# VHH binders against q96fz2, part 337

Target 1, 269 residues: q96fz2
Amino acid sequence: CGRTSCHLPRDVLTRACAYQDRRGQQRLPEWRDPDKYCPSYNKSPQSNSPVLLSRLHFEKDADSSERIIAPMRWGLVPSWFKESDPSKLQFNTTNCRSDTVMEKRSFKVPLGKGRRCVVLADGFYEWQRCQGTNQRQPYFIYFPQIKTEKSGSIGAADSPENWEKVWDNWRLLTMAGIFDCWEPPEGGDVLYSYTIITVDSCKGLSDIHHRMPAILDGEEAVSKWLDFGEVSTQEALKLIHPTENITFHAVSSVVNNSRNNTPECLAPV

## First folded at step 16 (VHH)

Design CD27 (framework vhh_8pnl_2)
Fold by ESMFold2-Fast, scan of step 16:
Structure CD27 (fold): chain B 269 residues (1-269), chain A 120 residues (1-120)
Amino acid sequence: as target 1 above (269 residues)
Amino acid sequence: QGQLVESGGGLVQPGGSLRLSCADAGSTFSDYDMGWYRQAPGKERELVARIYIGGTTKYADFVKGRFTISRDNAKSTLYLQMNSLKPEDTAMYYCARAYRWGSSPEFDYWGQGTRVTVSA
């Protein structure tokens, strides 16, 4: 997973992340750095994406089941990185393979510190190799959406009003991530950056691509992944596996160029 | 990777009190669960108290109401306040740090221990 869509306006995104804390109280996640959130139909590595993480990462003695939502840089910069320019990191940390996460220092160290996050997206894109051509077919991949009288569907949206109905009830894709905090050697703001954990593709996606992000399907899985104050690393890693609860449709080549940021990027063809 | 150094042990009469301290020279103290274990002569090592990264505490039944575990992340120090001490509390007390990787190997770093003797 190297391209996503996360285009919802901040207020719609926030409502889509409604949750219950450990005491059963209904809550919305509290924003950090909301001005850094940039909605886009076509997000690539090095851009910021919204993630959920435990409030305990920011406040001592906070209830670890309470959630913060914050934009973080896609592409994990390890806390031990000594150079002044994070773009000079020799390793690609956009994704982290589940089978080697405990082997790689860049991921093992922040994971041991409880630095787990949930990466939010409308869905993600993958490119299928087409036989007999150098052309690749892009697909938009996302959770199955609940059909209601008000929600509509992507395929039926033909006006701005109908598109609004689709997104108001959209179930966001929730991907397991690991983040780290990097302090620039020359001073400046702490950089928060993340990687998406990847697993082998499920049977439904195997014809499109051989890998998929580790998707946390449902509130129980999301809560356990985030709650580093009560859930150990070993227990949390049991949540990392392929899921079949996913759907997709082919999209146009407009999405290929990351500069293109329009609804056409995810519209069915 | 820091060193854990326990202190505060000694000889005390039944009903007395002691406060154990564990100093962690590492700068990452706040990132780990911490605990106190004890081992009496001829017995297995047993968990006395644990404090999680989030501040949640858990105690062995035999010390509940008498012992209090606490941490000071700014000072990188773990404490065990021991009240109403009994002869059965006589043991070497060990400080431990864990990554929260699960039960094995859950505690990766151990101190040298501090001796507590409760005797009339």
Scores: ipSAE 0.000, ipTM 0.157, lowest interface PAE 17.6, mean pLDDT 83

Design CD28 (framework vhh_8pnl_2)
Fold by ESMFold2-Fast, scan of step 16:
Structure CD28 (fold): chain B 269 residues (1-269), chain A 120 residues (1-120)
Amino acid sequence: as target 1 above (269 residues)
Amino acid sequence: QGQLVESGGGLVQPGGSLRLSCADAGSTFSDYDMGWYRQAPGKERELVARIYIGGTTKYADFVKGRFTISRDNAKSTLYLQMNSLKPEDTAMYYCAKRYRWGSSPEFDYWGQGTRVTVSA
């Protein structure tokens, strides 16, 4: 997973993240650095994306079930990185394989510190290989959505007008991530950056791509992944597996250029 | 999240030295960026030196080469070694800590201060 859409305005995104804490109290996540959130239909690595993480990461004695929402850089910069420019990191940390996460120092260390986050998106893009050519067919992949006016799921056959209305009640894709905190060697603000854990593709996506992000399907999975105060690394890793509760539709080649940032990027073709 | 207690201030002559200490009775000292600030009579509070959890240091231009900030995580103590003191260094010196993983660049907790007077 190397391209996402996360276009919702900040207030709509915040409302879409409503949750219950451990005591059953309804809450909205509290923003950190909200001005760094940049909505886009076409987000690439090195850009900032919103993630959920436990309040306990920021406040000692906080309830670990309470959530912060913060923009983080996509592409994990390890805390031990000694160069001044994190964009010059020699290896790609956009994704982290689930099968080797405990073997790779860049991921094992922050995971051991409880630095788990949930990466938020409208959905993600994958490019299907076409036989006998270098051409790829892009697809937009997302949770099944419920139609508010009719009993049924949103789909590719629906009109563009119905797609415009669905964003008010869109179910955000919730992907398991690991983040780390990097201190610039010359001093300055801490850089928070994340990687998306990947798993083998589910049966439904196997014809599009061989890998998929580890999706946390539902509030129980999301809360257990975030709650590093109560849920051990071993228990949290049991949540990392393929899911079949996913849908997709083909999109135009407009999405191929990461500079294109319009609704056309995810519109059905 | 804890009490910061400064000590080591006093009266010294120009060119003299002092070592300030700041004891943190709170939890998880190693998770906090630490700093020394000062407030001279008639002036606003200003940053003197900062030390991050990884040991990286930052100094105000007016103390570079004369002051050294250090920390002892095992003792939960912050230090400021002040050499070649000048009358302009006369101020109340404050210890401060900032939770490393917080979004704010400002320090969250402050001590009561220790007075340094540099005078002939």
Scores: ipSAE 0.000, ipTM 0.186, lowest interface PAE 13.8, mean pLDDT 85

Design CD29 (framework vhh_8pnl_2)
Fold by ESMFold2-Fast, scan of step 16:
Structure CD29 (fold): chain B 269 residues (1-269), chain A 120 residues (1-120)
Amino acid sequence: as target 1 above (269 residues)
Amino acid sequence: QGQLVESGGGLVQPGGSLRLSCADAGSTFTDYDMGWYRQAPGKERELVARIYIGGTTKYADFVKGRFTISRDNAKSTLYLQMNSLKPEDTAMYYCARGYRWGTSPEFDYWGQGTRVTVSA
């Protein structure tokens, strides 16, 4: 997973993240740096994306089940990185393989500190290799969405009118991430950055790509991943596995160029 | 903050076992990396084992396979299970609490220590 869509306006995104804390109270996540959120149909590594994380990371004695939403840089910059320019990091930290997460210093250290986050997206893109050509077919991959008239999940065969209305009640894709905090040696704001944990693709996606993000399917999984105060690293890692509860449709090659940022990027072809 | 109170030290024969405990009266034990250090007479203090907020553990090479660090967040207690003890393990053992949320690899708060003597 190297490309996502996260285009919802801030208020719609916030409402889509409504949750219950440990006491059963309904809450919306509290924003940190909301001005850094830039909606886009075509987000690439090094851009900012919204993530959920425990309030306890920011406030002493906070309830660890309460959530903050904050934009973070995609591409984890380890806290120990000593150079001035994080774009010069020699290691690609866009994704973190689930099978080696405890072996890689860049990931095991923040994971040991409870720095787990949930990466939010409308969905993600993958490129299928086409037999006999060097052309690749892009797909938009996302949670099944419920249609207004109980007609099942929205898909490629649905009318443009249904696609325009679906965003008001869109179920966001929730991907397991690890973040870290880096202090620039030149001074300036602390940089929060994340990586997406990846697993082997599920059977349903195997014809498109051999890897997929570790998707946290449902509020119980999301809550356990975020709650580093109550859930150990070992217990949280049990949530990291392929998911079959996913759907997709083919999209236009417009998405191939990361500079293109229009609804055509995710529209069915 | 609260106090860190170590217990479980004593005199033991080579090859024996001891279990050290560290009680942390602080309400936020779960927010801290915890560790065990030791200091032998006339030597510098050295890290024995560390356990992170998320439960990941690290051990010094000289205790790997013999010692096990663990935490009980519900009881706000840190443990060190010491097996196959050697005379060179003789030291004062200190419980340590890191910076909240793992903001530093250093330890910020230290207990009073518990003495371990391994002698034939």
Scores: ipSAE 0.000, ipTM 0.101, lowest interface PAE 19.2, mean pLDDT 84

Design CD3 (framework vhh_8pnl_2)
Fold by ESMFold2-Fast, scan of step 16:
Structure CD3 (fold): chain B 269 residues (1-269), chain A 120 residues (1-120)
Amino acid sequence: as target 1 above (269 residues)
Amino acid sequence: QGQLVESGGGLVQPGGSLRLSCADAGSTFSDYDMGWYRQAPGKERELVARIYIGGTTKYADFVKGRFTISRDNAKSTLYLQMNSLKPEDTAMYYCARTYRWSGSPNFDYWGQGTRVTVSA
């Protein structure tokens, strides 16, 4: 997973993240650094994306089931990185393979500290290799969305009117992430950065791409991944597996260039 | 509550210039795609210009080269610089904000409008 869409305004995004804490109380996540949130139809690594994480990471006496929403840099910068410029990191930390997560120092250390987060997106993009040509077909991949007229899930054949209405109650894609905190050697603000855990593609996506993000399907999975105060690393890792509850549609080549940031990037072709 | 409030309209002679402003109080202005629409007497409301959250701009053919849309996210304000105004530009000008650009031309929120009159 190397490209996402996350275009909802902060107020709409916040409401889409409504949740219940351990006591069953309905809550909205509390923002940190909301001014760093940059909605986009075409987000690439090194840009900021909103993530959910436990309030306990920031307040020692907080209920670990309470959630913060914060923008973090996509591309994990390990806490031990000693150079002054994070862009000089020699290895790619955009994604973290589930099968080697406990073997890689960059991921094992923050995971051991409970630094689990849920990466939010409208959906993600993948490029299908086309037989007989070097062209790749981009697809927008997202959770099934319920149409307001009770006519089943939204799809490529639906009208613009149906697509407009579905955004009011869009179900955000919730991907399992690991984050770390890097303190610049020369001083300055702590940098929070994340990686998305990846797994083998499910059957439904295997014709598009061989890998997919580890998707946390439903509030129970999201809550367990975030709650590092009650859920151990070993138990949380049981949530990391391919998901079949996913849909997609083909999109225009406009999305190919990460500088293109318009609704055409996710519109069905 | 965050309503859009347009200003800067007025009476101007052909060839003149006006700068329209649209202020968005109490909302997360920088997170929305913004546009200017106009409605001339006896005509339907039509798109004049758009500016997306990423800064990309689009213009109706009848204003290309004459109008410039811009935004100041720090001031939560949308602008429309109108040059070389023509009598045909006479209309009520509306700003709008939206996040529902998935194939629909409709906007979530509309301002109250500001009137532009270009002398015959």
Scores: ipSAE 0.572, ipTM 0.796, lowest interface PAE 1.6, mean pLDDT 88

Design CD30 (framework vhh_8pnl_2)
Fold by ESMFold2-Fast, scan of step 16:
Structure CD30 (fold): chain B 269 residues (1-269), chain A 120 residues (1-120)
Amino acid sequence: as target 1 above (269 residues)
Amino acid sequence: QGQLVESGGGLVQPGGSLRLSCADAGSTFSDYDMGWYRQAPGKERELVARIYIGGTTKYADFVKGRFTISRDNAKSTLYLQMNSLKPEDTAMYYCARGYRWGHSPDFDYWGQGTRVTVSA
């Protein structure tokens, strides 16, 4: 996974993340650095994306089931990185393979510190290789959405107005991530950065791409992944597997250029 | 809902310490981000420190390592512990309350301020 959409305005995104803590209290996640959230239909590595993480990462003795929402850099910069410029990192940390996560120091160390996060998106993009051409067909991949009483008549979402209305109750894609904290050698603000854990594609996606992000399907999985105070690394890793509970549709080549940031990027063709 | 009332300001020597308090009589204090602003002579008002609903804190670069913001939700009181004070810290200090539930990064309401003077 190397491209996502996360375009909801901050207030809509926040409401879409409503949850219950372990005491059953209804909550909205508390924002950290909300000004760094930049909605986009076309988010690439090195840009910031909103993630959920446990409040316990920021407050000693906090309830580990309470959630913070924060923008983090996509592309994990390990805490041990010694150069001044994160872009000089010699290897790609956009994704972390589930099968080698415990073998790679860049991922094993933050995972051992409980630095698990849930990466939020409208959905993600993948490019299907087409035989006989160097062109690839992009697809937008997302959770099946709950149909409203009125949504059955709009099977193809044939107008921009109809698509705009689906966002009011859009179920955000929740991907398992690992984050780390890097302190610049010359001083300055701590950089929070993340990687998305990847697994083998499910049967439904195998014709599009051979890998997929590890999707946490439902609040129980999300809660267990985030709650590093109660859920061990070993138990949390049991949540990392392919899911069939996804849908997709082909989109325009407009999405190919990461500078394009319009609804056309995810609209069905 | 209630008024913000600052206290704890005063005259202190360089290197000294002061603890500022801000009482919020509102019954929903725990629902709000809180912060401290200051306005130094000849300067614009600037954010010194912010504490979020959950206790996460942010500091301006010029006070990092010297000031500590904290809150006591049971007492509906915000604090600013100021250590290693410098003449440059001389200012009127204002308590600020954000929007309910931390919906906005901005602050909505400010108190009347308490004066801090750092000189020999």
Scores: ipSAE 0.000, ipTM 0.100, lowest interface PAE 19.5, mean pLDDT 84

Design CD4 (framework vhh_8pnl_2)
Fold by ESMFold2-Fast, scan of step 16:
Structure CD4 (fold): chain B 269 residues (1-269), chain A 120 residues (1-120)
Amino acid sequence: as target 1 above (269 residues)
Amino acid sequence: QGQLVESGGGLVQPGGSLRLSCADAGSTFSDYDMGWYRQAPGKERELVARIYIGGTTKYADFVKGRFTISRDNAKSTLYLQMNSLKPEDTAMYYCARGYRWSGSPEFDYWGQGTRVTVSA
């Protein structure tokens, strides 16, 4: 996973993240740096994307089941990185393999500190290799959406008015991430950056790509991944596995260029 | 890994207080869930309190409201503040360290213990 869509306006995104804390109280996640959120149909590494994380990361006495939503840089910069310029990091940290996460210093250290986050997206893109040609077919991959009276999926929208309505109740894709906090040696703002954990693809996606993000399917999985105050690293890692509860459709080559940021990027072809 | 050294045990009358400390001489204290166990003569070891890497705490029902577990990662030290002590709290108290980068319900390393006696 190297490209996502996360285009919802801030208020719609916030409502889509409604949750219950451990006391059963209904809540919306509280924003940090909301002005840094940039909606896009075509988000690439190095850009900021919204993530959910436990309030306890920011407030010593906070209930660890309460959630913050914050934009973070895609591409983890380890806290131990000693150079002044994060772009000088020699390693690609866009994704983190589940099988080696406990062996890589860049990931095991933030995991030990409880720095787990849930990466939010409308869905993600993957490029399928086409035999006999060097061109790849892009696909938009997302959770199955709840069926409405007239339209339950992107492909089922019969009119422009129905197309707009699919986003009102869109179920966001929730991917397991690890974040870290890097403090510039010469001072300045702390950089929050994340990586997406990847697993072997499920049977349903195996013809498109051999890897997939670790998807947290449902509120129980999301809550356990975020709640580093109650759920240990070992218990949280049990949530990291392929999932079959995913759907997809082919999209046009418009998405190939990350500068293209239009609804055409995810429209079915 | 480092050794765990408990201290602060002693003899105290019912209703008294004690503060136990556990120093982890190893360099990776912050990478571990930590806990306190106790074992009374002729009984099995039982978990008293656990503190996770993130600072969240869990207590056995029999000490809830009386004991407080805390950690100081800068000093690599675990604490147990014991208030309103009762004769049934008499036991050897063991500092326990979990598995590195893990929150397994099991602990894999224990100190030698410190004795707490609550008696008139």
Scores: ipSAE 0.000, ipTM 0.181, lowest interface PAE 19.0, mean pLDDT 85

Design CD5 (framework vhh_8pnl_2)
Fold by ESMFold2-Fast, scan of step 16:
Structure CD5 (fold): chain B 269 residues (1-269), chain A 120 residues (1-120)
Amino acid sequence: as target 1 above (269 residues)
Amino acid sequence: QGQLVESGGGLVQPGGSLRLSCADAGSTFSDYDMGWYRQAPGKERELVARIYIGGTTKYADFVKGRFTISRDNAKSTLYLQMNSLKPEDTAMYYCARGYRWSGSPDFDYWGQGTRVTVSA
C-alpha cells in the first residue's frame, strides 16, 4: 500500500470516527493540528494523512481508551534519525512487513513504546500487472459499504456523480499503523510520522497484488490496537492478519499521476 | 535525560518499614510510567509495583496491602513505601522508567538498584 484516498471534509471524517470509550460513552475523536489535514483523492508517501491514536500519548492523565485524530507524515522517520532533513532517510518506511516488524529496529522500538495508530482512508489503490502490456490496471480497494435510505446503493454508484451521494455514510478503511516521534536536531516541532503494516494478500485480492495493508475490521479490533495502556504488544500483534472483508473496482489511469486530485481518481470504469 | 538513582535501602528487622526513593533528573519525569522491580539471590527480576502517568497503580500479589508506590512529579521522584517487611522481601530493588507518554507494559530504562535486607 503506496497510494490512498482520504477526501472527506473534516466534519464528515470526524463523524465517521465516532466510537465508544471503555465506559461505553459515545465520543468523537479530538483533533490535534486540524489545519494540517488536506483532503485528497490521491495521497502518496510523504504527504500527511489522518490517524487515530490513544489520548494517553498526549495527555498523562488521559483514559487510554479515548482517541485523538491527528495528521501524520506517511513514511516513518525513526526517533534516532540524526540528519536534519527527514526526506534524506536512506530506506523506505512507507510500509512495514508484519513478518519482520519485531526484527527491524525502526519499527520494533516504537512498537515497544506502544506507538500504535490506525491509519484512516476512504480506501487504497493498487496496480494490477496486465500480461502482454506495459500498462497496469489501477483498482480502488475499500470496505464493503452499508446500504441506507439516505445514501445511494453502492451497487448503483457507477459514475462520479453517484459516488458523491454515498460519502455521508462511508465506512472508512482502518489500517494498522506504527508511528514514531522525531525531534529535529536543530530544534523545531516534533515530527509525527507513520508506516502501514502489510500482510500477505487475501484470496479476493491475490489477482490484483500479492500484498495488502493489515486491516482492522470493526471497533473491537480498532480499540484493542489503539489501547496501548491495556493491550500489550504481543496481544495487539494477534490482530495483524489478512482479511477477506474487502471489495474493489477498476478505476481510470487518472489516478496514476499523484498530482491528480479529483473524484475521477476513484470512480468506477 | 538524567540517570535513575535509587536510595533508601538497608537492613531492617522483620515487621519493619523502609521507604525507597528514585530520583530522575529529567525534566520530563511526569511523562513516564514508573515502576519498581526486585531481584532476590538466585531468582529472576520481578515487577513489584507500577504507577501509570495518570496515577493508577498496579501491585504484585506478594506485596498487596504492604507496599505503596507513589510519585512526586514536581520533585521528579518515585517512592516505594514498604511496610510489614518479611525475610522474603530481601532483594536488590530497581527503579524503572517506561516510554514517554506511553502506557506500554514494557520499561525502557533502569537504575542501578538499592539493596534491601530483612533479617533478625
Scores: ipSAE 0.000, ipTM 0.107, lowest interface PAE 18.8, mean pLDDT 84

Design CD6 (framework vhh_8pnl_2)
Fold by ESMFold2-Fast, scan of step 16:
Structure CD6 (fold): chain B 269 residues (1-269), chain A 120 residues (1-120)
Amino acid sequence: as target 1 above (269 residues)
Amino acid sequence: QGQLVESGGGLVQPGGSLRLSCADAGSTFSDYDMGWYRQAPGKERELVARIYIGGTTKYADFVKGRFTISRDNAKSTLYLQMNSLKPEDTAMYYCARGYRWSGSPQFDYWGQGTRVTVSA
């Protein structure tokens, strides 16, 4: 997973993240650095994306089931990175393979500190290889969207007008992430950055791409992944597996250029 | 809730030196950014110095070259070495810890403070 859409205005995004804490109280996540959130239909590595993380990361005696929402840089910069410019990191930390997460120092150390986050997106993009050509077909991949039995799940045949109306009640894609905190050697603000854990593709996506993000399907999975105060690393990793509860549709080549940031990027073709 | 305990304050003459200490009984001291703040009588609390998890330091302009912040993670203790003290440095000095966001440190634990008086 190397491209996402997360275009909802801050207030809509916040409402889409409504949740229930351990005591059963309905809550909205509290924002940190909301001004760093930049909605976009076409987010690439190096850009900021909103993530959910436990309030306990910021307050010693906080209820670990309470959530903070914060923009973080996509592309984990390990705490031990010694160069002054994080863009000069020589290896790719955009994704973290689930099968080697406990073997790679860059991921094992923050995971051991409970630095688990949930990466939020409208959905993600993947490019299907076409036989006999160098051309690739992009797809937008997201949770099934359902409001009523009459409206059904959103499909590729839906008009742009119908797509525009669904954003008020859109079910955000919730991907398992790991974050770390990097302190610039010449001083400056600490950098929070994340990686998306990846797994083998599910049967439904196997014809599009061989890998997929580890999707946390439902509030129970999201809650357990975030709650590092009560859920051990070992127990949390049991949530990391392929899921079939996804849908997709083909999109225009407009999305290929990461500079393009318009609704056409995710509109059905 | 944990307690931060400041010590080392006192009365000194202008040009004198003091070393402040802040003991954090919590076992996670090394996981937090630490800072020193001060509050003069009738004034708002202001940042003096910060030290990040990795040891990088930041200072307010009014103390640059005179104060040095440091930490000892093994002893869970934060220090502030104050040299060339001025009457304007007279204040209650507070230890703080917490995580920080870009441009806006979120210090969520404070000590009771230690008093520094600089007077002839």
Scores: ipSAE 0.000, ipTM 0.144, lowest interface PAE 16.5, mean pLDDT 82

Design CD7 (framework vhh_8pnl_2)
Fold by ESMFold2-Fast, scan of step 16:
Structure CD7 (fold): chain B 269 residues (1-269), chain A 120 residues (1-120)
Amino acid sequence: as target 1 above (269 residues)
Amino acid sequence: QGQLVESGGGLVQPGGSLRLSCADAGSTFSDYDMGWYRQAPGKERELVARIYIGGTTKYADFVKGRFTISRDNAKSTLYLQMNSLKPEDTAMYYCARGYRWSGTPNFDYWGQGTRVTVSA
C-alpha cells in the first residue's frame, strides 16, 4: 500500500471515529495538530495522514483506551536516525512486512515501546498489471459500505451525485500502523511518522496485487491494536492477517499522477 | 536510556512495612513497563511485581495481598509498598524497566539494588 484517499472534512472524519473507551464512555478522538490535516483523494508517501493512537502516548497517567487523532508523516523515520533531513533515509519505510517486523530494528524498537497506531483512509489504491500491455489498471479498495436512506437510491451508488451522499456515513478503512518519534539533530519539533504493516493479499484481492495492508476489521480489533497499555506486542500481532471483508472497483488513470486531487480519482469507470 | 536508583531498604522486624522507591533519570520512564525483582543470597533473581504502561499490575504468588506496586510518571519514580514482611522476604531488591514482547516484559536496565532485611 503506496497510495490512499482521505478526503473527508475534519468534522466528518472526527465523527466517523466515534468510539467507546474501556469504561464504556462515548468519545470522539481529541485532535493534535489539526492544521496539518490536508484532505486529499490521492495521498502518497511523505504526505501527512490522520492516525489514531492512544492518549497515553501524550499524557502521563492517561487512560490507555482513550484516543488521539493526529496527522503523521507517511514513511517512518526511526528515533535513532542521525541525519537532519528525513528524505535522506536510505530505507523505504512506507510499508512494514508482517513477516519482518520482528527482524527490522526500525520497526522492532518502536513496536516494543507500544507505538502502534491505526492509519485512517477512505480506502487505498492498487495497480493491476495487464498482460500484453504497458498499462496498469488502478483500483480503489475499501470496506463494504452500509446502505442508508441518506445514501439515496438502492443500486445507484455509482452515479457522481449519489457518491457525494455516501460520504456522510462512510466507514473509514482502518489499517494497522507502527509509528516512531524523531527529534531533529538541529533542534525543532518532534517528527511523528508511521509505516503501514502489510500482509499477503486475501483471495478476493489476489488478482489485483499480491500484498495488502493489515486491516483491523471492527472496533474490537482497533481497540486492542491501540491499547498498548493493556495489550502486549505478542497479543496485538495476532490481529495482523489478511481479511476478506473488502471491496473494490476500477478507477480511471487520473489517479496515476499523485498531483491529481479530484473526486475522479476514486469514481467508478 | 537512563540510570535506575533504588532506595528505601533497611532492617525491619517480621510483620513490619517498608516502601521502596526507584528513580529513573531517563526522560522516557512513562514509555516503559516497570518491575521489581529480588535476589536472596545464593539464589537466582526472581520477579516480585510488575506494572504496565497502562497501569495493570501483576504479582508473584508469594507476595500477593502483601505488596503493592505503583508508579508516578510525573516524578519518573516506581514504588513498592511492602506490608506484613516475612524473613523469607530478605533480599536485595532491584527495579527494572522493559518492553512487552511475549506478554511479559523483557526487563533490561536494572539498578544497583536496595537491601531489605527482615529479622527479629
Scores: ipSAE 0.006, ipTM 0.416, lowest interface PAE 9.5, mean pLDDT 85

